# VH-VL binders against q9fz32: the designs that were tried, part 2

Target 1, 221 residues: q9fz32
Amino acid sequence: MALYCRDTLIIIFQKLTVADLARASCVCKVWNSVATEDDLVVSAFTAPWRIKELVGRPASVSFWRDNGIWKFAISHRICRGDSVTSLAVKYAVQVMDIKRLNNMMSDHGIYSRDRLLIPISNPEILANTTCYVELDKYAKREVAVLYLEGAPKREQPVPGTNQQSNLSADGKRRLIESLRRSMQVDDGTALYYLAIAEGDPRSALSEFSADLRWERQAGLN

## First folded at step 16 (VH-VL)

Design y1
Fold by OpenDDE, fold request of step 25:
Structure y1 (fold): chain C 221 residues (1-221), chain A 124 residues (1-124), chain B 107 residues (1-107)
Amino acid sequence: as target 1 above (221 residues)
Amino acid sequence: QVQLVESGGGVVQPGRSLRLSCAASGFTFSDYDMHWVRQAPGKGLEWVAVIWYDGRDKYYADSVTGRFTISRDNSKNTLYLQMNSLRAEDTAVYYCAREFGYSSDYYEGYMDVWGQGTLVTVSS
Amino acid sequence: DIQMTQSPSTLSASVGDRVTITCRASQSIRSWLAWFQQKPGKAPKLLIYRASSLESGVPSRFSGSGSGTEFTLTISSLQPDDFATYYCQQYDSYPLTFGQGTKVEIK
């Protein structure tokens, strides 16, 4: 009976990781109602990094499932004289990581952008900071963004546009094929992970990898 | 059909210069980062340089820094490698390779297409 | 620079054998590893990317596994066409680096 008391559950769930909250949410409706509370999820997400405040909310629940350092990035406003190389040196990160994070390609050169997302190599930089959940149009993903020079100007659109729904049938097919190949699984499995990741292929891969790791640890493989 | 064709190889004396070319066809050349990779006779593969799609960002192996220059002409679908101050250790088959970049919403960054290579021999 | 070490340098095998080649990185490269096949007088051919993803057109007998610093290429049943030299390559960071190669020869 005690495990059905909301107050008791809150006390217990406040000590859980994001992953554990996700598992708890699958137990029953009562547990789900508590485990999915915004304050608990945000607290569980920020606590490992000692983040002071998280502003904004992701459009996708899959955002919370992977609480790795790669969920965070520094917003760097591009200035005259900046290069990917200079920024890599400045922030002590690899050029390739900047390139990958921002999906740098021919149609989106550095000079056509207002900002670059910089990966975080040292998690201590997040301590006692405010991070902003944003959908970056170039990265094509939701990221918890750290601003080193001050709060972003209010005009940034709230992540709410489900842009994932407009993939053409061909685009979806290609995505599934890509995931299938990457995961070395059948179409059904690839679709499953894509679905739980709410259409985010990176999240899908992350989930798949996590499951594989778990299976290995459990001695199932 | 996607194709890369290297040219410009030959026999040169130490200290001389040589310019290699790689002609690309069957794809939008300007959308891809391009690499040079070399292989000394009977040896393994060695990365030489990369030039990004816009031609502005270039990176080199330490062994060729200051001597080699990678460039591209997107209007001609051609990749170049200017090799100056050539040394005996630069003797190799030189390959150009395309980097596969963007797949859906994920950047990959692996070399998927290679030319057949051109032989450069540096000998006195 | 990231050092890539392959083992063994040479492998003698027969048609139908299971072959395993190992590649070790001096530091973590996450999953940014590719495997290439090269035949004498030919350009390298991509087999595997992202450590375990099979390139299109490559036979399913080829598979890759691993993450971090330890990686493996497996040929489940060696075919006559598979006698070649194999290279691992990291593309985690510049400079890009290759393993020294593994020659698979007929026993």
Scores: ipSAE 0.820, ipTM 0.942, lowest interface PAE 0.5, mean pLDDT 90
Fold by ESMFold2, fold request of step 25:
Structure y1 (fold): chain C 221 residues (1-221), chain A 124 residues (1-124), chain B 107 residues (1-107)
Amino acid sequence: as target 1 above (221 residues)
Amino acid sequence: QVQLVESGGGVVQPGRSLRLSCAASGFTFSDYDMHWVRQAPGKGLEWVAVIWYDGRDKYYADSVTGRFTISRDNSKNTLYLQMNSLRAEDTAVYYCAREFGYSSDYYEGYMDVWGQGTLVTVSS
Amino acid sequence: DIQMTQSPSTLSASVGDRVTITCRASQSIRSWLAWFQQKPGKAPKLLIYRASSLESGVPSRFSGSGSGTEFTLTISSLQPDDFATYYCQQYDSYPLTFGQGTKVEIK
């Protein structure tokens, strides 16, 4: 059967959505190999929005499973005088969508950050652009961001701490895997807690436990 | 035990003012956005206003804009509604409500805990 | 501003009936829809959030469905405790708005 010929599968899979690629990856070893290729996955992820280039690699494979518009955002540099209301007017978006996208709570308010994610209200803004995969510690997920004022120099995939900047790529991966197992969460969640803990695994576990405690308390209303 | 208790309701003449209070207990008040919702006798629910956790961002229903001011004092765990230029149409039971926002994946934003309400009657 | 319209305004039903209440938004609210139950003299009680998620402590006979502009609250087998007024409420954008209510009465 031609459906386990790699060249034929590449042609077929190039037309699949990210959801269909995920399903195809479960069929057999040959299909899994083709459906998980980076070039194919990136193409499926970016094609609906006609994005020119996606820079950076996510730590979690779950990043690729959903390419809805909420995966993308404008990264706005916060200036004195900015408010959520003024930014909603400036970008023609709703204040509650800024609140949701940035997971705005006491610890995640506008005054605690240098940049704010702005929802994409007109998807055409993504066409023929370069987007950057970044872990946003306030949104608690990896996001593909667009910089309207100009592209930043890409330096590190993880927030730079003096402790963490000394680790090799393998050392960082092992630390993330250790946290993932300890907290029983996905890679993206482990990365988030490691980032807010500035590379300290004990602090990451403590913060995770505190967030679970608050979730239980909030759910008992 | 999460509790919200409204007070300050009463009978008042049109054009006058009232200030409602909502005392919060059993949770970290400063982490939550807070709402006022009202219900005229025999009528449905009407959202009135919201104030965000830090007291800065405030949003109002059109029916009360310019007349009502929502505020909070996080050191006293208290939400307020200053009602000026009261009209007969403002006669209602006024509820305070807490917005649930915590989530590991995304902000929620629904009203999960309500007070028992305080009656405001605007009558000549 | 988003107008929420409930149907029916009043519903007569017997214990054991399957009850369906609909809520229509004047524009898409995606899934940002809550359902509340209110009994006379009491504060509203949250039943459903995000259109279909059941609040803790709410009986499983309650369910919600829908997205976009059309939403449904269903009580699979009406119980005596369920005679009340039900409200939908959108929280997609400010100003937040409620439906006008659906009163469920004993037939």
Scores: ipSAE 0.320, ipTM 0.729, lowest interface PAE 4.0, mean pLDDT 82

Design y4
Fold by ESMFold2, fold request of step 21:
Parts: structure tokens; C-alpha cells; sequence
Structure y4 (fold): chain C 221 residues (1-221), chain A 124 residues (1-124), chain B 107 residues (1-107)
């Protein structure tokens, strides 16, 4: 097949880290198109941990910018008798790291959740596995989740899971305007964050704040 | 105004029990993890215990494990410390402190609000 | 349990001096360290959290640095209000532990 400028960029970008791909995506339209291609981004994200497959797509583009170990977690289904202490012992992790990863504040106790996210203490468990990109409702973060029993058991989608998206046209317009002013961004950006937050304005602001912090950290390195 | 007020301190003989209270006001008590920290006269600070926001997770310093019990009543905005089998080395000013957990979705930590303390003296 | 060791235990300084207090952990605590100031007869006051983040209302002459096992609290130009005892505290894991304190005295 004939070599194109895009094909040459793909060969070059295959060598880049997630941080360098993010920088490359800011150069021009052609570089942005190549650097944001799903195959390249997934490869750069998974290669350091030797993950076999990453299933699903994140709602937030910022998900791809950081593939540190905290982006990954084991899904532990809560069973009778579980405590944060017993899980910390079982998985050889610190109680405080379970607390931090799962956003343990103002939420219900662990038994009101379906599962807890467990930090990865030994990154080698990720090698040759399938991880699932999920937004954990209680932890309020997107993570690449490892299921030790293979795969998540998923029910059929229920109607109304996007309740914020069911607002009237005037209601949607007011939400977008409110987010625009709060975040001081254009309509397109406000719509993007509202969409990844499934219509929830609080989650949209949280995602925006997370993206700003990532950009600041990138500037420090 | 955010405020924590300890009470229940006093003089007690070794082997006896005391119950400390910490009344919280000016913030949503049930959103915060709470700590007890003590300071013996002329000495440094010693962390005693924590109880998480919902009252289920409790952790203790080794020096008090099995003798002290931290608890909370979120409907009364009150933190408690039940101190059993008191020893002379438990003599201290006991502070309650609020943990600032998260700025937004990021854990920050730190004990940002403290009471003024209540004195417990364990003496024969 | 993680032991926290402060040095010096006492230091004497004059107004305007640059003061440095160090805190060492017996094992890595990453950046989960706080600094507190305590004046006689008063409760401790949070100065620094996450090793280097300044608590609201704390003067900018205070700064924190470090990660892993070694941490530093610096007062760039000591003021009369800064004569106090300073404590570091790790909150990486339970049980939480304080350093023994550093008393900053008038020279």
C-alpha cells in the first residue's frame, strides 16, 4: 500500500507515551487525527502493563492522558462479612488507599454498594488480562477494571439511566448555559462535559476540574 | 461558624472509665471523618483514633486498642470516646478533630478543625 | 507502624531568620504528610497538607517540601507570631503518627 503522511505519523507515534501522544495531538489537524486514533491511544495506555485487551470507551477523553497504576483497579463484589479492613488484608493493600480510590465520603456504607474498587498492589496481575473501562458511580471516576472471575455480569440497560438527558429543550438550554458560565467555556465544551456526565451538572464540573488538574500537572513536568 | 467542643474530662482513678463527648456545629457532621488526638502535659501530640463519616470504620493507636472505643451519633452531631481500663499514661488533654477529606474528587486529608480539648487526669 | 522523627527538637531563631524543620518517616509515606503549628494553651492548627499544599489562611512564608521519607517545613522570614511548636504527621496509613515536635524559640 502507498505510504501516506498519516501512515508515517502512525509509525512514529507508536513509540510515544500517553503524555507524548497528548502533546502531539496539539500540533495540527493531521497530528491530532493520528495521535487520537483509538488503536494508538489504547496501545500506549496498555503497553506498560502488558494488558491484553481494554474493553469499552471512556466518556472522558482525559482518561487516556494518565495510565498510572491508579487508573486500574480490581472489582470486588461486596459479600456478607466484608469490611474495608478485611479487604485490605485480603488484597495486601492499605485501608487508606481503598478509602481514597473509592471516594469514601458522604456515600452509603460499603453494603449499599455493589462492589468496591481495590487498588493494584502488584502490577503484574494486569499482564495478559482484559480490563474494562467503567465509570464507578460511587467512586466518581473512570477506571480500567480487572475482574478476577473473567468479566462483569451486566444486566440489560434500564430506561431512564440518562435522566438529565430527558430534560425539555428549554431545560437542556438552561443547563448548558449554567455550565458555560460556571466553567467559563464555549457551548461545545459544556455539551461535551454534560454528555460524559450523563446529564449530571455536578459530575460535569467534577470532570472539568479533573481535566484542569491533569493539564497543570503536565505543565510541571 | 465551624466549631468542635469537647466535654467529659476529669480526674479518675486507674482502672476506671470515662466517656468523652465532642459536640460539632456549623458543618454537616455526617460528611466528615472524625479523630481523637491527645497530648500529655508538656509532651507532643499522639493520635488516638478515627471513625469514618458513617460510623462503621474505626481505627485505633496501639496504645489504646482494646480499651478505648470511638463512636458517633450523626443525628446528634456528636463524637464520643469511651475510655475503659484507664492508666496513668492516659493522662492528657484530649482533642477532637475533623478530617478534611476531599477538595473535589481528589483526596487531600488533614485535620483542619480542632476543639480546644478536655483534660483527663488518671491519678490515684 | 510508621515512626516520624523531627529535627531539631528545639531551635532558637530571631525575627527575620529563615527556619527549616525536617521530618523523617521510617518508611515511605509518599506525600501523605501534614504539618501543624501549636501555641501554648491552644489547639494545633493545620499549616500544610499533602507535604506541600498550604492550608487556607496560612501565610505564604510557610512552605512544605519533600516526598517518600524526608520532608521539610520552611519559614522564609520568621515573624513574632511564628514562635510555637511544630509537628509533622503522616496519614499514609493507620495508625496515624506524629513527630515528637520542634519548638521554635526566641534567640
Amino acid sequence: as target 1 above (221 residues)
Amino acid sequence: QVQLVESGGGVVQPGRSLRLSCAASGFTFSDYDMHWVRQAPGKGLEWVAVIWYDGYEKYYADSVTGRFTISRDNSKNTLYLQMNSLRAEDTAVYYCAREFGYSSDYYEGGMDVWGQGTLVTVSS
Amino acid sequence: DIQMTQSPSTLSASVGDRVTITCRASQSIRSWLAWFQQKPGKAPKLLIYRASSLESGVPSRFSGSGSGTEFTLTISSLQPDDFATYYCQQYDSYPLTFGQGTKVEIK
Scores: ipSAE 0.254, ipTM 0.693, lowest interface PAE 5.1, mean pLDDT 83
Fold by ESMFold2, fold request of step 21:
Structure y4 (fold): chain C 221 residues (1-221), chain A 124 residues (1-124), chain B 107 residues (1-107)
Amino acid sequence: as target 1 above (221 residues)
Amino acid sequence: QVQLVESGGGVVQPGRSLRLSCAASGFTFSDYDMHWVRQAPGKGLEWVAVIWYDGYEKYYADSVTGRFTISRDNSKNTLYLQMNSLRAEDTAVYYCAREFGYSSDYYEGGMDVWGQGTLVTVSS
Amino acid sequence: DIQMTQSPSTLSASVGDRVTITCRASQSIRSWLAWFQQKPGKAPKLLIYRASSLESGVPSRFSGSGSGTEFTLTISSLQPDDFATYYCQQYDSYPLTFGQGTKVEIK
């Protein structure tokens, strides 16, 4: 059967967008196996931007479903004298987009962090570069980041708590999906609570519940 | 009860200065970005300025840049607008407004709480 | 600066009518648009944020739609409390800008 031949499916799927690969992965076991193959998925994710290499693996499979420009960011190392305004001018972006991308909130000042995510205003900057898949603990999302000054030495697909986990990337993905459903939040929020709970889903849910209770007592939202 | 109350409006001559205050209550003031919006008599709304939650980031409309200064004192739950070199076209009701910034850690935006406004009249 | 243009400037309608107000941006603002209602002598009231999200406590007869440069506010069945002036506002980038307003009057 040609529709069950992996070589034939690979040729067909190589031409699909990330959205169409996601649809193909829902057809049957054979299609799922081919449509979720790492090389194929990474190629579909990176090709529209002509990215040379994507280093690291996301904890969440939902990362691959959307390769819009907002999935990518420049990782800027905070220096003395930096302000959101000065960085917006430096990178030719809007201050509101820096605010939105980084979830700048009352407890996340610019100088409390080592790096700040900068939106991509010109997608050409991504061409022929290496991007790194990272979970940004302040933005609470997985992002493909570009380091203009040269990449830090990354040896893990997900920084921080995940490198202490015994779970595979696929196991972490399923855990995140389960936690997301239990808490009724997006992937980034689920990842944040899982990270601060050191990979323990019960602790993550407990901390989420406590944060919701605190917010209601404080009159926030 | 979440509330914003403006004060400091009045009649002032062109070229003079005036300072508006906005007293906040019923919420954690230091968690929110704050705006000034004005409305000339019989006219529409015009955004004037914003100050972010921590008081460091400030942005202004072109019509007031260099003349107005927004500030806040988080220890007193008070927003300020210092208006210098006032002109006739600055005559308006001035509102302070709270920005509802985030829901579930995502930016939402919107000015969800407004004060009653204070009238500033610039006239000889 | 991003210019916001509303149409119509004035709209006459009867209770029960379906009312549609449009707002056009001079450049794409994606979905960073809010709608406000203002009655004479009162402060504006937020109705819609992020183009289509209904603010808490706002009746479900209000709805927003659109993205990019074209946006609409719809009142599905106009009530006596809905006679007011409506403003759109972009908050895609500073400076924030309002439309000129649309006055909805009793016909």
Scores: ipSAE 0.158, ipTM 0.630, lowest interface PAE 5.6, mean pLDDT 83
Fold by OpenDDE, fold request of step 21:
Structure y4 (fold): chain C 221 residues (1-221), chain A 124 residues (1-124), chain B 107 residues (1-107)
Amino acid sequence: as target 1 above (221 residues)
Amino acid sequence: QVQLVESGGGVVQPGRSLRLSCAASGFTFSDYDMHWVRQAPGKGLEWVAVIWYDGYEKYYADSVTGRFTISRDNSKNTLYLQMNSLRAEDTAVYYCAREFGYSSDYYEGGMDVWGQGTLVTVSS
Amino acid sequence: DIQMTQSPSTLSASVGDRVTITCRASQSIRSWLAWFQQKPGKAPKLLIYRASSLESGVPSRFSGSGSGTEFTLTISSLQPDDFATYYCQQYDSYPLTFGQGTKVEIK
């Protein structure tokens, strides 16, 4: 009976990780209603990193399913003389991580961009900071962005456009195949995880990994 | 047809210089990062250098740093490797390879196209 | 530098055999691993990328698995055309590094 009381659930869920909240949200409608409360989710998302404030809200609920360090990035405004190498040194990160995070390709090189997202190697940098949830057009994902030199200028578009990744049919197929192989699951399962991840393969893999961990802990495997 | 063709290999004395070329065809050369990989006779593969699609970012193996220079001319669809101060240990077949970056919107990475290689022999 | 160690260095097998080659990284490379096949006098051929993704045109008997520091290439049923040297490669970070290679030879 106590597990159906909203107040009791709130108290309990305040102690849960984002992953656990996500799982709790799948149990029943009552649990879902509590586990998806904005304040609770934001708190669970930010607490492990000691983030002071999270500004903005993602368009996708899948954003809240994990709060790994990869969900965060530093916004670096590109200056004259900057290179990916110099930035890697400056922020003590790998060049390849910068490249991958920003989806650096021929149609949008470093000098055609206003900023680069820098992966975070030291999570302590997030402590007592304000992070901004935004959709980066190059990374093609929602990221909690840290600005080291002050708050972003107001002109940043509010993440709201459901840009369903116009993956070509072939691209989708390749993605599904990749996920299937990576997860060592059947097509249906791969599609399921991709769907719940709203088309984000990283999220899909993360969810799958989380489920596997859960299954192992539960003694189901 | 997608193709890479290396050239410029040969026999050279230690301390001398050699310039390798790799001609690309059948794809948009400027869209791809390009690599040099070498293989000494009877040995394994060794990564040498990479140049990104825009030609600005370059990275080298420690064994060739300061001696080799990777470059590209996108207008000519050609990759280059300037090799200076050549040593006996630089003797190898040199391959150029392209790295496919993205499948759709996600970086996958991998050297999917290779040339047939060009032999460089450094001997006194 | 990330060191890649393959095992075994040489493998003798028969046609139809299941073959497994392992690759170990000195540190986590997540899933940034590729497998190559090389035949004598030929350039390497990409087989697997991202640890488990099969390159287009590669037979389905080839498969890759693993993450972090341990990876495997499996040939489910060895064919005559599969006798070659196989290399793993990490592309997690520069410098890129290869394993020492595994020669698959006929028993």
Scores: ipSAE 0.846, ipTM 0.955, lowest interface PAE 0.5, mean pLDDT 90
Fold by OpenDDE, fold request of step 21:
Structure y4 (fold): chain C 221 residues (1-221), chain A 124 residues (1-124), chain B 107 residues (1-107)
Amino acid sequence: as target 1 above (221 residues)
Amino acid sequence: QVQLVESGGGVVQPGRSLRLSCAASGFTFSDYDMHWVRQAPGKGLEWVAVIWYDGYEKYYADSVTGRFTISRDNSKNTLYLQMNSLRAEDTAVYYCAREFGYSSDYYEGGMDVWGQGTLVTVSS
Amino acid sequence: DIQMTQSPSTLSASVGDRVTITCRASQSIRSWLAWFQQKPGKAPKLLIYRASSLESGVPSRFSGSGSGTEFTLTISSLQPDDFATYYCQQYDSYPLTFGQGTKVEIK
């Protein structure tokens, strides 16, 4: 009789792991009703990591099933000078893990992105933090995201400046080619400067020139 | 047909430079990470370098770091390997290889396309 | 660097035999392992990726298994065309590294 009391079940289930809650949810309807309670699931999910707060909820129940470190990532806003290598060093993770996590491919270059998700190697970083459940468009999965520099500015859905510069794929290609030729650099470098310049080729060239000057002054070339 | 064709190999003296090229055809070159892999005569395979699809990220084996430079021209569908300060131990058949990066938007990996290779011989 | 140790170095077998090649990584590479076949004077050919995924066009007699540090390539029934050198490769992290190879020769 005691196992049918909701209050008793709550007390017991508060001590269960996410996996155990999942198992409990399959026992009977009463157990299911308790084991699937949002507060219990969230607590079970966050407790192993000592996360203070989890903001947001996943769209998929499958999110909760896997409570591994890979469920979490650091949000890194891409800054000028960032490379996957530099970020790997900064966060003490492998380059390949960054690449894979973010599905870095031709359609989604680093410089076309606002942020990169950084895998977490040390779970202690999660302790007493707030994590945000987000669907990352590049990772194409839901991730519990840690912001080290503060809460994500609720970007008001900037009305999608879908100004995807209607530069036809051909136009973009021509632009990149032009920059490449002008800078005498490879495509990646040209893209980098174009991205820094927010798509303005003149600004891109200016930035490139500035960097070259700096390198010369620094004796690096 | 998807194809990679290496060129630029030959016989060079130690300390000299050589530039290898790999011409890609039959696929969108700019979508793929490209690798150089070499094989010394009678030996196994050795990874040399990779350049990512956008040309920005480059990684090298320790054995060639500081001496070799990988680059690409996506407009020409060509991969390059500039080899400086060549040593006898650099003697090998050099292969370019395409990395099969992503399927269904997830990374799977694997070098699925290889060239026929070009022989580089470093000898006095 | 991740070291890949392949065994055996040489394997003599007959047509129809079941052949097993093992590859050991010095550290966990999860499932980021590929198997290649190379014939004399030819470029390597990808057989298996992600430890167990069969490359398109590769015969089903080839299979890969394993995760972490231990991996296996199996040829269920060796065919005349299978006499070659096989290499494992990790692509978990840079630098990419290959096993030393296993030569499968006719008994």
Scores: ipSAE 0.849, ipTM 0.956, lowest interface PAE 0.5, mean pLDDT 90

Design y4
Fold by OpenDDE, look of step 16:
Structure y4 (fold): chain C 221 residues (1-221), chain A 124 residues (1-124), chain B 107 residues (1-107)
Amino acid sequence: as target 1 above (221 residues)
Amino acid sequence: QVQLVESGGGVVQPGRSLRLSCAASGFTFSDYDMHWVRQAPGKGLEWVAVIWYDGYEKYYADSVTGRFTISRDNSKNTLYLQMNSLRAEDTAVYYCAREFGYSSDYYEGGMDVWGQGTLVTVSS
Amino acid sequence: DIQMTQSPSTLSASVGDRVTITCRASQSIRSWLAWFQQKPGKAPKLLIYRASSLESGVPSRFSGSGSGTEFTLTISSLQPDDFATYYCQQYDSYPLTFGQGTKVEIK
């Protein structure tokens, strides 16, 4: 009987990892309702890293599932004279990790960017910090971003406002359902990929596939 | 057809310089990181250098650092390797190789296209 | 530098045999490993990338597995065309490094 009391469950679930919360969410409806609470999930996500605060929320629930150091990055504003090599030295990381994280390719050189995401090699840097959940347009993924010099300027476009205009509510629902089925993901994840794809379901699927590949490459699976 | 063709190999004396070229065709050269890999006679493969697609980032093996310079001319679809202060141990077949790098906007990596190589012999 | 060690250095096998080549990295390279085939007088050919991804045009009898520090290349049924030298390569970090090679020869 005690395991059905919401308050008791909250106390117990506060001690669980993200992975355990995910498992708990599959037990029953009552457990699901508690295990999916935003505060619990955020706490579970941040606790291993001793993060003080997590600002923003991911569009995809999948963001929470892989609570590895690779979910975090330092935002480095590109300055004159910066090179990937110099940044690698500065932050004591591998050049290739910077390259991969930022998807550095022919149409996206270092000088065409405002910032580079720097992978984190030492998790201690996250302790007592504020991290911001952001969708990085070059990395094409959601990342918990650490700013060493202060809070980000508000100019980051809120993902998802404008292009949802032309599909009827029903059409949108059908599209999301279709994507959900195709991707075998939840509605939130489907919505996320649709949003990053600017409403194009084909592109959404492509992005999803690419993300899965990336996860595999990162050794996350 | 995607192709890489190395040239510039030959016999040189120790201490001399040689410049290798690799001509690329059949693909957008400027989209790819390019590598030099060498193989001494009867030996294994040794990575020599890489130049990124934009030509700004270059990395070298320790064995050639300070002596070799990798460069590229994207307008000519050509990769270069300037080899200075050549040593006997630099004797090898030199291959240029393309790294396909990204698939669906994510890095996967792999040297998927190779030239046939050009032989450099350093001998007194 | 990351050291790549292949085993065995030489392997004698017959057509139809299952062949396994191992590559060990001195440190974790995650999944950033490639396998190459090289025949005498020819350039290396990419077989596997990202530890287990089969390059386009490569026969399905080739497969790669592993992560971290231990990797394997498997030829499920050796064909006459498969007698060659095989190399693993890490591309986790610079400098890129190759294994010493494994020569697969006819028994």
Scores: ipSAE 0.800, ipTM 0.939, lowest interface PAE 0.6, mean pLDDT 90
Fold by ESMFold2, fold request of step 21:
Structure y4 (fold): chain C 221 residues (1-221), chain A 124 residues (1-124), chain B 107 residues (1-107)
Amino acid sequence: as target 1 above (221 residues)
Amino acid sequence: QVQLVESGGGVVQPGRSLRLSCAASGFTFSDYDMHWVRQAPGKGLEWVAVIWYDGYEKYYADSVTGRFTISRDNSKNTLYLQMNSLRAEDTAVYYCAREFGYSSDYYEGGMDVWGQGTLVTVSS
Amino acid sequence: DIQMTQSPSTLSASVGDRVTITCRASQSIRSWLAWFQQKPGKAPKLLIYRASSLESGVPSRFSGSGSGTEFTLTISSLQPDDFATYYCQQYDSYPLTFGQGTKVEIK
């Protein structure tokens, strides 16, 4: 097997989870190039749920690092008579999970919005569907959304090319250097955990430490 | 200073009704979900009910469903518990508690502020 | 309903001891677990939320860990102020439920 052959790497990486693709992208320049290829990443993201198509691109690359069921939601159009309780019964989900998913607080209640995100209780509902990558302004997170009534009529949003940060370029460089030193990793790994933590270096360190502990446990003979 | 003060407790006969109040001060009451939690003498804590910040969503423990009603008046910064068909097992200190919902747009939870409680005794 | 079981029900300890209290849920509650301290005649006080996050003003000798069904509260070096009853409480789903409590007594 040729470690620099892109065809061979593509075949190997097609079998990897999103977490393993992230790890592979940190090995070297050639592996990084293949492991971050758009088609490969989208395929790894959608395959466990048998999603037919994922429309749109996230602004943050960290979106692709976790494809657990909480990354997906049904977008329910709010109708007269709806309540969180009635929707929890309708979709067979916990009211607390609707609350947590949608950031239910004083300025984000059910009557202040047109649609509400519903957690996925039965993952089979995702099979053979088209999901849309959206930044939900109320939940303040990027979500892969299923529309049971069909997609709304609107132009696609374009993904951002600049990371959302108030830090200057020099401040970002110093932050990355500090993370590399603290975690004893390369720039790519530091950037990955910083992206997962949405620019918060303390959260990035916490996530790295948790992954390291899990890997040590998983590596037992 | 953030404060919760319960009132309305007392001694009542079984089958009667009682209304508890919880006066809130030092924070924006309408931003927070509110809970009732009770503790029978010498016993542990038991969650009773919650009402969400806007007053629309209410949830109850099985032991009180159909008998107790939680409500709030955001204009008066007051939480209420209407207790009907009282039983001996409802004898407890009743606390009101504030749920700390979100920090930096992420759900946190936890009951971070409590009142001192009001005693309800249901006795013949 | 999710049942919460604490262990031990009572423990005796000396100032300076490391104290560990465990809490088991009858089903996964992910990380939606809080710990409370209660002294006689007083309301409960929140110590830890989301299994491991320390509430503001709580001394750093308190820590929480665990996820899923098994959780621990640890006091790294017990102080005189820490003799109290401790409760865990799940808030994964309604109805919210508490453990039965763990009384920490002076040896």
Scores: ipSAE 0.319, ipTM 0.724, lowest interface PAE 3.9, mean pLDDT 83

